# Ledger of designs, part 55: VH-VL binders against Putative dimethyl sulfoxide reductase iron-sulfur subunit B (dmsB)

Target 1, 262 residues: Putative dimethyl sulfoxide reductase iron-sulfur subunit B (dmsB), of Halobacterium salinarum (q9hr73)
Amino acid sequence: MTNYGLVIDQERCIGCQSCSLTCKQENNVPMGQFWNRVLTQGGDHVDTPSGDYPEGGDGGTLEMTYQPTACQHCENAPCVKVCPVNATYTRDDGIVEIDYDKCMGCRYCMAACPYNARVFNWDEPEHRPEDGTGDVAERPQGVVEKCTFCSHRVEDGLDPACVVNCPADARIFGDLDDDDSTVSKYIAEYDTHQLLDEKGTDPSTYYINGEMSPGRPWKSKKLESELDDDEAAKAARRRSGSVENGYDVTPHVPAETAGGDD
Below, E stands for the ipSAE of ESMFold2; O stands for the ipSAE of OpenDDE; V2 stands for 0.75 times the mean of E and O plus 0.25 times the DockQ between their complexes.

## First folded at step 18 (VH-VL; framework fv_bermekimab)

Design a07 (from z02 with heavy chain W103S F105S R106S; at its last look DockQ between E and O 0.02; V2 from the best seeds 0.00; counts 0 for: pae E 14.8 > 2, placed apart)
Fold by ESMFold2, look of step 18:
Structure a07 (fold): chain C 262 residues (1-262), chain A 122 residues (1-122), chain B 107 residues (1-107)
Amino acid sequence: as target 1 above (262 residues)
Amino acid sequence: QVQLVESGGGVVQPGRSLRLSCTASGFTFSDYAVHWVRQAPGKGLEWVAYIDYDGSYKRYAESVKGRFTISRDNSKNILFLQMDSLRLEDTAVYYCARATFTSGSSDAFDIWGQGTLVTFSS
Amino acid sequence: DIQMTQSPSSVSASVGDRVTITCRASQGISRWLAWYQQKPGKAPKLLIYYASSLQSGVPSRFSGSGSGSDFTLTISSLQPEDFATYYCQQYYKFPYTFGGGTKVEHK
């Protein structure tokens, strides 16, 4: 049985926000809204650095880790439990979705979600161009929206847009119930954490912090399960970190001055 | 200046009703959940009620459930507490307190009003 | 309801002393615990949130620790302005509940 999950390598992430912008383009996310936000995770609060500033004779340090945050597609999802009309539900493959025909706009799910992963269309959504550019239908005023793991792409054998378009190869999507999947291997091989795991939501999104993984080892837009034998062999070699045919397989090293602007 | 200011406290008779108000300024009130917390004179703190940022979700302490109603008017930046069937044990200073939803945690109460006193006369 | 038990109910201390206050929850609350300081006639002031995180503007002599059911607030070197009543509060689930308070008073 399939159970989709996501690993985000925070050591590879450079905070460029490409994942947030490609999500807006792919899913027709309204102007002024984001399903995925890149937060600074560096202190005891989000958006603060950790460590000390330099002082007289005492050298301080500042550390900053980026935390791309969207719906965690929780297995024990409080948003599903509180929906009075069952508009929010969990699919058999673990993806949490919203049936917009049932959504009444009560926003209980927003109050219940500890990740602030849901947005609400207070006003008629605006898009540029007027009809939108993405492959996903626009949502009306008065409903809640969130990350879908790009289920429309996954059903076509493709990885989510944020995964394929990450320039740092920091995002790995796959089947958590397949022990041979790259996502499962990385959870087993690296120290991972889940956001607010003490809340008991059982997130399907995992974060690597503390050492750098090889990242996403295949370049095609396909799901890992859709790779042909040659593609799969290349991905396995990159996961192992081996040099092949003169190619340099080097883990990404985060840059201190990486940033994006629109 | 970010602040919360309570009003509407006073001296009432048992069994009567009273409405407290809390006026918010210096921040976007409609982004925040807010609470009422009370403190009897010389006693500890007691959480009373919660309302989410848009007013669609509410919670109450058992001691006030069924008697108190929390509400908000986001267009006027005002939080209300309607207190019905008042009892002598409701004597307290009532504070409004701001909590926010954040990635990573539910916040504690980072902004408090100065409080408004509710007492009884016989 | 989650009962929060503070110990001790009062502490007599001198400036410069290390003061330790404990708080026990009747069930596990992970790290969803805050500490407040309150002086007479004033509203409470947030000191510590998420068990150990120091609120902005709070002196570093204050620290919090603990997880699960047992939590500690420590004042490493008591100052004259620290004589006050301290409360713990769980915000793990409704109804949110406070400890009974610990009054720190000068000898």
Scores: ipSAE 0.005, ipTM 0.399, lowest interface PAE 14.8, mean pLDDT 83
Fold by OpenDDE, look of step 18:
Structure a07 (fold): chain C 262 residues (1-262), chain A 122 residues (1-122), chain B 107 residues (1-107)
Amino acid sequence: as target 1 above (262 residues)
Amino acid sequence: QVQLVESGGGVVQPGRSLRLSCTASGFTFSDYAVHWVRQAPGKGLEWVAYIDYDGSYKRYAESVKGRFTISRDNSKNILFLQMDSLRLEDTAVYYCARATFTSGSSDAFDIWGQGTLVTFSS
Amino acid sequence: DIQMTQSPSSVSASVGDRVTITCRASQGISRWLAWYQQKPGKAPKLLIYYASSLQSGVPSRFSGSGSGSDFTLTISSLQPEDFATYYCQQYYKFPYTFGGGTKVEHK
């Protein structure tokens, strides 16, 4: 059975916020709201380190890490459990979504989410430009919204927008139930952790720290001008939102085909 | 004693405005979402408007949207309903009602006022 | 909007009778249904919330059942003070809507 998940390599993350912005554009997230955030683990402000610099110049404790954070699409999702009208639900492919027709705006799911991944439309959503930039329908006032792993793209066999547009290739998306998927290989090969694992939410998101992720090494990254025709074609496909983000990913099976004769 | 008391009803001309008040006592008013519900003479109950515990979110029935405004002053324990552009079909007893608020979820209306009548002059 | 169809519109009964009132929602509302009692010239009183939970202070002769779209209020043994109009209400989503009411009157 398909179970989608995400690996985020924090070592590769450069804190550029591209994932946050591309998500907003792709999904027509209202002004002032974000489904995908890049937090700083460090000092009191964004892009600041914690710790001290010793007077001697050695033995310092300065530390800073970026923590990309969105809905974790938990297998044991508290937001699903607490929804009084079952507006929040888990799909067969593991994506946690919201039925906006059922959502009554009680916001209980927001309180239940340990990751603070949900936002609420208090007012009529505002966009600039007015019509938005994405192909996903806007959500009305009075409902909760969050990351969908770009289910509209995934259903078409594409990676989420935040994955495709990550300049550092820090984000890997795929089927966790497929051992041959890139995401499964990352989890198998590298030391991963999950956010707030003590909460028992069983996130479908994994983080890597301190090691280079598999995929295109820094040394192997070529300029577009250096690519041959085949590589250039692959690069073009990546820009168009295909699953070829410099690492081999198994194409997603469209939801319509998952009902076949096994 | 937990209580809601409506006031401000009366006889009004069509197209005029009226402001209803509901005063809460005996409980922490700011912890609860509150509603207006109306009942035309000899008719059933109709939900009118909702306001969240802190006033940050409001909802209206389609029949009153754009004409009625719900608001609250938590410092004074008062709920308001500003009714503009009143119509004959707005004739009703207007009730304020408390919704039990637990963990951000709306619940049934456990406390009601005695209502205030709004009617029109011929 | 969710339409609440309440039946019957009226029922004639005697003291001691079992009275059953039904409410049907036009769509599934889980258990987000309340029952109210209203006497003439008085505000509604909450009897049942969440389809089957008895409000504090309400006599045990009142009970609610149902889930999804079909709900029932039952008065096991009608008392003199129970002659009133009863309403169901959904609070599954906005706008909240009430049933048309059921008047329980003397036979």
Scores: ipSAE 0.006, ipTM 0.499, lowest interface PAE 11.5, mean pLDDT 84
ESMFold2 (binder alone), look of step 18: mean pLDDT 93; pTM 0.954

## First folded at step 19 (VH-VL; framework fv_bermekimab)

Design e01 (from a03 with light chain R31K Y50W; at its last look DockQ between E and O 0.53; V2 from the best seeds 0.63)
Fold by OpenDDE, look of step 19:
Structure e01 (fold): chain C 262 residues (1-262), chain A 122 residues (1-122), chain B 107 residues (1-107)
Amino acid sequence: as target 1 above (262 residues)
Amino acid sequence: QVQLVESGGGVVQPGRSLRLSCTASGFTFSDYAVHWVRQAPGKGLEWVAYIDYDGSYKRYAESVKGRFTISRDNSKNILFLQMDSLRLEDTAVYYCARATFTWGFRDAFDIWGQGTLVTFSS
Amino acid sequence: DIQMTQSPSSVSASVGDRVTITCRASQGISKWLAWYQQKPGKAPKLLIYWASNLETGVPSRFSGSGSGSDFTLTISSLQPEDFATYYCQQYYKFPYTFGGGTKVEHK
């Protein structure tokens, strides 16, 4: 059974915010909202270290790291548990999603998320630019949004946009249940941690521990490598943005899982 | 018993102000979004305003925007509607209504007050 | 704004009759539709929410159906206490809007 996960090599992260921006474009995330954040661990501001300069001086303790943070797609997801209408659900492939047709905007899931990964559409969404790069529908007012691991891309055999567009190759996506996947290999080979592991959420996101570890691969096996020729061609068209027949704008939630007419 | 009770309606002159109140009892008022809905005599229902459970977010019908202000005091279990620059077309029974679900943003109205009438003097 | 068109505006019926009221939204609203009953001089009463969910305490003779843009309220067997005006309401997005109402009257 497929269980998608993400490994983030913080040593490779350069804090460029490409993952945050490409996520917005790919997923048509409204202005002012972010599904994918790159947090600075250090000073009080983005891209600032903690401590005093000079580092070698008396009391110098400069320290800074980046903490890329999005929905962790937890196996034991509190957001799923607290949803009174079962709008938030875990897919068979491990991706946690929101059925926007069912979401009543109670925001219980936001309160339940220890990672603050969810955002709420208070108003009608405004997008700039008007068109994103992804083939996803805008979400209505009154719903909660978050990272979907770019399920619309994953379904096409593509890595999430944030992974593809990471210039430092710090993000590795794949099937946690596949021992041959890059993510599984990384988790097996390297010391990793999960955010707020004491909370018992069991995130599907892992961060590599250690400093300046030599020899860590920066290339991952791409999902598209497993596609047949026709699927690969389709994926290639998606990557190029050349959609001949227009965008088939679909919600992030597959139609089959969208609340039945029952 | 879960209840909403409106008050403050009456006869007013055009251009004047009126403040309506809605007192909640029998439930945790602070956990629910609440609405004002009005009904002109012999007419249908019109949504007027929305306020979130904590008062942090408000929405108004276009017909009352800029004139009416919705607010709440959760410590006192009271909803308010400040109506300024009143017009003849504002003549209606005003109802306060509770959203069905705790913290619900998209919700039907499961509890209604008895309504309070706002009319105008000639 | 989403326009709600309710039909008929009035219906004459007898006790025991099946009554059907329709509501059409100007756009898709999924199932974010409610039905209310209002008696003269009284506040509306919620009957149905989420297009088909019966509110607690509401008799089972009331039922709602539909999704998207077309919705129906059905009273399977009209009772004396059911003579009233009925309203549909969308709460898909602000501003919330009501149908024009359907008055169920004695035949």
Scores: ipSAE 0.806, ipTM 0.915, lowest interface PAE 0.7, mean pLDDT 89
Fold by ESMFold2, look of step 19:
Structure e01 (fold): chain C 262 residues (1-262), chain A 122 residues (1-122), chain B 107 residues (1-107)
Amino acid sequence: as target 1 above (262 residues)
Amino acid sequence: QVQLVESGGGVVQPGRSLRLSCTASGFTFSDYAVHWVRQAPGKGLEWVAYIDYDGSYKRYAESVKGRFTISRDNSKNILFLQMDSLRLEDTAVYYCARATFTWGFRDAFDIWGQGTLVTFSS
Amino acid sequence: DIQMTQSPSSVSASVGDRVTITCRASQGISKWLAWYQQKPGKAPKLLIYWASNLETGVPSRFSGSGSGSDFTLTISSLQPEDFATYYCQQYYKFPYTFGGGTKVEHK
């Protein structure tokens, strides 16, 4: 039973936009559009800092939180409910997708999405290079687009491009229905939140804020479920932080004498 | 009754202008995209122009681009086609046509007007 | 522009006949195709949308099939009111384009 989700550690995120740009490259996202964006929170407006710059040696109090934002792949997705032709649907693995051969371009799903995660192709999309990257098919005029959790990569046993290419290891992808997955462990161990939780959409994306996690604990491009034993062992050690030099540090307990001599 | 009614056709001199109107009734006009489609006498159908439900997006056939302007007044339930620099090849019956679904973009035409004829004199 | 090639240009048929009309797109249009009926002096009437979906109020003797580039309209048993001209239309992308028409006439 698979149910894919994403954890983003906002304490690790450095706001570099690598996830946003690699998403455009991987998914043939049209010029002028983004599926994945990184915003700044804590100022008066989006992308402004809050707090004071240091003046007169007082140290300042600049505070800035980066908010990576894309489709939340909601379990109770309003975009799925409003689609009159069932072009937007939820896969058995929890990924919300769009069938572009059914999408009629009504944009009801854009109006229904509280995250503003969807974009619309009013004109024939333009790409750089002209034919896009070639890895994912171009979408036509008249359809809605959004983050896909890179389902084409996931089906090949790979993590999403934005996950693999995060230089801060801030993005963790995995099976929310597997209690042993790193994503599930981080949701259990850290204080997490979901965007607009009160809307009842039940997002599959969780955010860590406050205490920094170990980040993505494996380095290969593979899904966690596809790691070999060596990779999995290394990931487990990095995740736990409980082992030194790769060995357990558990102390040896002396053997007890057992005896029943009268 | 759901209907569209065209008006404003007639006999005109080449190079002149003409304004076609299409009056909608029996449905919420401002929820629907509308098109102009024309048919030369004895010939097939040719799509001419598109305007989205709120008037924010418009598209034209290449044969009329720069000469024709589609517009709408949602408060009066009227669609317009302003035809400037008319040519003999613009001779046709002009139909207004409604997209089938609300906010329809990639959509067929479920309601058509009766058509209005544009012809030329010399 | 996507060219729509419709055949035959005309067909002579009798009441009760099965009539088949084909439409070919110059490129793939998935199922974004409609069929219209037009009687002399009248506006077109929508019969089929999304290649195969019957419009409300259209008799079940009309059916559409096809995907990609090749499409068919079938009238299973021609009725007197079905003598008309039939057009296919792609609405995959602008400019939307029509086939040249097929006139179904009395034999």
Scores: ipSAE 0.506, ipTM 0.776, lowest interface PAE 1.9, mean pLDDT 87
ESMFold2 (binder alone), look of step 19: mean pLDDT 94; pTM 0.957

Design e02 (from a03 with heavy chain S30D; at its last read DockQ between E and O 0.83; V2 from the best seeds 0.77)
Fold by OpenDDE, fold request of step 21:
Structure e02 (fold): chain C 262 residues (1-262), chain A 122 residues (1-122), chain B 107 residues (1-107)
Amino acid sequence: as target 1 above (262 residues)
Amino acid sequence: QVQLVESGGGVVQPGRSLRLSCTASGFTFDDYAVHWVRQAPGKGLEWVAYIDYDGSYKRYAESVKGRFTISRDNSKNILFLQMDSLRLEDTAVYYCARATFTWGFRDAFDIWGQGTLVTFSS
Amino acid sequence: DIQMTQSPSSVSASVGDRVTITCRASQGISRWLAWYQQKPGKAPKLLIYYASNLETGVPSRFSGSGSGSDFTLTISSLQPEDFATYYCQQYYKFPYTFGGGTKVEHK
């Protein structure tokens, strides 16, 4: 069964905010609202590191990472559980969505979400330009909204807009249940984590660990010192940012999920 | 018994101010959004204003925007409608009404007060 | 603003009659429609919410149907206490708007 997920490579993420803006445009997200955020892990302000700058170039303690954050489309979604009218639901393909025809705007799901990924449309949507920028319906007032993995695009066999428009190729979307999918291969190859894993929500979003370094963590049973020459060469290529398995530029949406034009 | 009771209506001169009150009893007032709805004599119903359960969000009909202010005191279970710059067209019975569901935003009105009449002196 | 067109403005009926009132919204409002009953000198009473949900304590002879822009209130068998004015209301978005009302009168 199809189970869509997202991999975010924090080593590749440059904090450019393209995912946030593209999401806003594609989904006609109202002014002041964001379904996709890029958070800075570091200093007190966006795009700032924590720690001290090294005097003389050595021994610095500066640390910074970008953490793009949206709805995690959890397998064990607390937002689905708390919805009193079953407006929030999990699709057969694993995407967590909101039926806006059922949503009464109680916002229980917002309180239940540990990721603060949901927003409420208090007012009628305001856009610049007024007509919006996306090929989607006008956003309804009085409902909760969030990332939909661009289900309207996925249904057409396309990747989410934030994935397609990531200049750093830091975002990989696909079927988690398909071992041959690019998303599954990335999860298998690289060291990943899920946000707030202690909460038991089982997110369908995975982060490849990154420290704003050319080095790329990989899953290995061997220490670097235990690697043979070929393995060491492979590791070196990874650290250089080279992707051995070419990034498949084709959409990662399974063809079977693309609604036939019939 | 769940109840809303309006007060503060009366005869007023045009351009003057009036403050309506609605006292809630029999339910947890601060769990519900509340509305003002008015009805001119012999006419239909007109929505006037909305206030969320915690008072953080308010909406007004265009006809009263800038003149009327909705507020609430949850500690006293009271809803208010401050009406400034009153006009003859504001003549109506004013009802307070409760939203149907706890913390609901999109709700019908399940509980109504008896209404309070606002009229004008010639 | 969403305009609610209610029809007819008045209905003459007898006890036992089937009465149908319609409400049309100027745009799609899904099911965010309510029906109210109002008797002279009294506050409105909620009958139906979310287009077809019967409010607690309301007799089963009242029913609501419809979705999108066209809605119907039906009284299957009119009772003496049902002679009143009925209003539809959308609460899909602000400002909330009411229909013009339908007065159900004795024939």
Scores: ipSAE 0.877, ipTM 0.947, lowest interface PAE 0.6, mean pLDDT 90
Fold by ESMFold2, look of step 19:
Structure e02 (fold): chain C 262 residues (1-262), chain A 122 residues (1-122), chain B 107 residues (1-107)
Amino acid sequence: as target 1 above (262 residues)
Amino acid sequence: QVQLVESGGGVVQPGRSLRLSCTASGFTFDDYAVHWVRQAPGKGLEWVAYIDYDGSYKRYAESVKGRFTISRDNSKNILFLQMDSLRLEDTAVYYCARATFTWGFRDAFDIWGQGTLVTFSS
Amino acid sequence: DIQMTQSPSSVSASVGDRVTITCRASQGISRWLAWYQQKPGKAPKLLIYYASNLETGVPSRFSGSGSGSDFTLTISSLQPEDFATYYCQQYYKFPYTFGGGTKVEHK
């Protein structure tokens, strides 16, 4: 059975915010709200570099590590456990979703989530442009919202918008229960971690740290599982670290381009 | 057993202020959002104000915005409605009402007080 | 603001009659609709929430139905204690609003 997960390569991530903005455009996220936030690690404050200024040309280092953070789609999800009306639930494919017709706005799930991944519509949501931008319906006042793994795209055989539009190819989405999927192979091969793993939530989102992965090995918008046999063979070769046709740099796809043509 | 009791109503002059209180008993008051609802004599019901379980969020009907202030003291199990710049159209029985579910936001009202009357003398 | 229109304004009925009250919202409110009963000199009493869920202790002769913009409260067999005024209320978004009321009175 399918169990979707996400790998984010922090060594490739450049902190450009494309994932956050593309998410807002794709999912009609209200003004002033973010489902995905790009945080910084390394300094004592957000967006503060870590390390020392090089004095005399050696010994010092400045570094910034970016941590794109959204709902982790936890297998042991505290948000699901606390929902008194079962508005928050886990799908058979591992995606955690909210039924907005059942959500009564109690925000128990926000208090239970250790990632602060959920936002609440205290007022009537406002959108820019006013009519909204994505194929996802606007949500009303009085409901909780969060990252959905773009389930509307996944059901159509497409990768999440933040995955497709990452200019550094730092995001890989796929089936964690398929040992041959790119997401599973990267978790097995690279040094990864889960956010707040001591909480026992069992996140479906993993972060690569310590060495750079090859990134997302296919250029199509499709899920890996939807590639034809030729595309799948090409993706398999790229997972091994080889490049058959020379250096293959994934084109930058700005958030504005990704959202403009519905 | 589970109970809300309003107090502080009476006869006032227009333009003056009045503070209504609602005392809760028989349940964990700070787990529930509470509302004020009013009913003019012989008329229907009008929602007035909302305050969340911990007092961190408040909303008002447009007819009272800027003049009324909802607040709560969870240590004493008391809900307040401070009514300033009172107008003749504020004449009503004022009810406090509890949201049905703990932390309820989009919620109906399962427990009501018996109400307190606010009216004017000329 | 969402306007709630109740019909009829008044019903004359006898014990044992089936009584139907309707409530119409000026826009879609999904199922975020409650019904209250109010007797003279008393506070309202919650009967039904989320369009069709009976509140604890409410007799099963009361039922609610509807979604979107059109809602119905039904009393399947009127009892002497059911003579009262009934209000619908939307709680989809602020400001929460009530219908004008339906008075159910003895024939």
Scores: ipSAE 0.633, ipTM 0.844, lowest interface PAE 1.6, mean pLDDT 88
ESMFold2 (binder alone), look of step 19: mean pLDDT 93; pTM 0.956
OpenDDE, look of step 19: ipSAE 0.815; ipTM 0.920
ESMFold2, look of step 20: ipSAE 0.529; ipTM 0.801
ESMFold2 (binder alone), look of step 20: mean pLDDT 93; pTM 0.956
OpenDDE, look of step 20: ipSAE 0.850; ipTM 0.932
ESMFold2, fold request of step 21: ipSAE 0.604, 0.627, 0.623; ipTM 0.836, 0.845, 0.843
ESMFold2 (binder alone), fold request of step 21: mean pLDDT 93, 93, 93; pTM 0.956, 0.954, 0.956
OpenDDE, fold request of step 21: ipSAE 0.868, 0.865; ipTM 0.940, 0.941
ESMFold2, last read: ipSAE 0.623, 0.488, 0.599; ipTM 0.843, 0.776, 0.833
ESMFold2 (binder alone), last read: mean pLDDT 93, 93, 93; pTM 0.956, 0.956, 0.956
OpenDDE, last read: ipSAE 0.867, 0.876, 0.866; ipTM 0.939, 0.942, 0.937

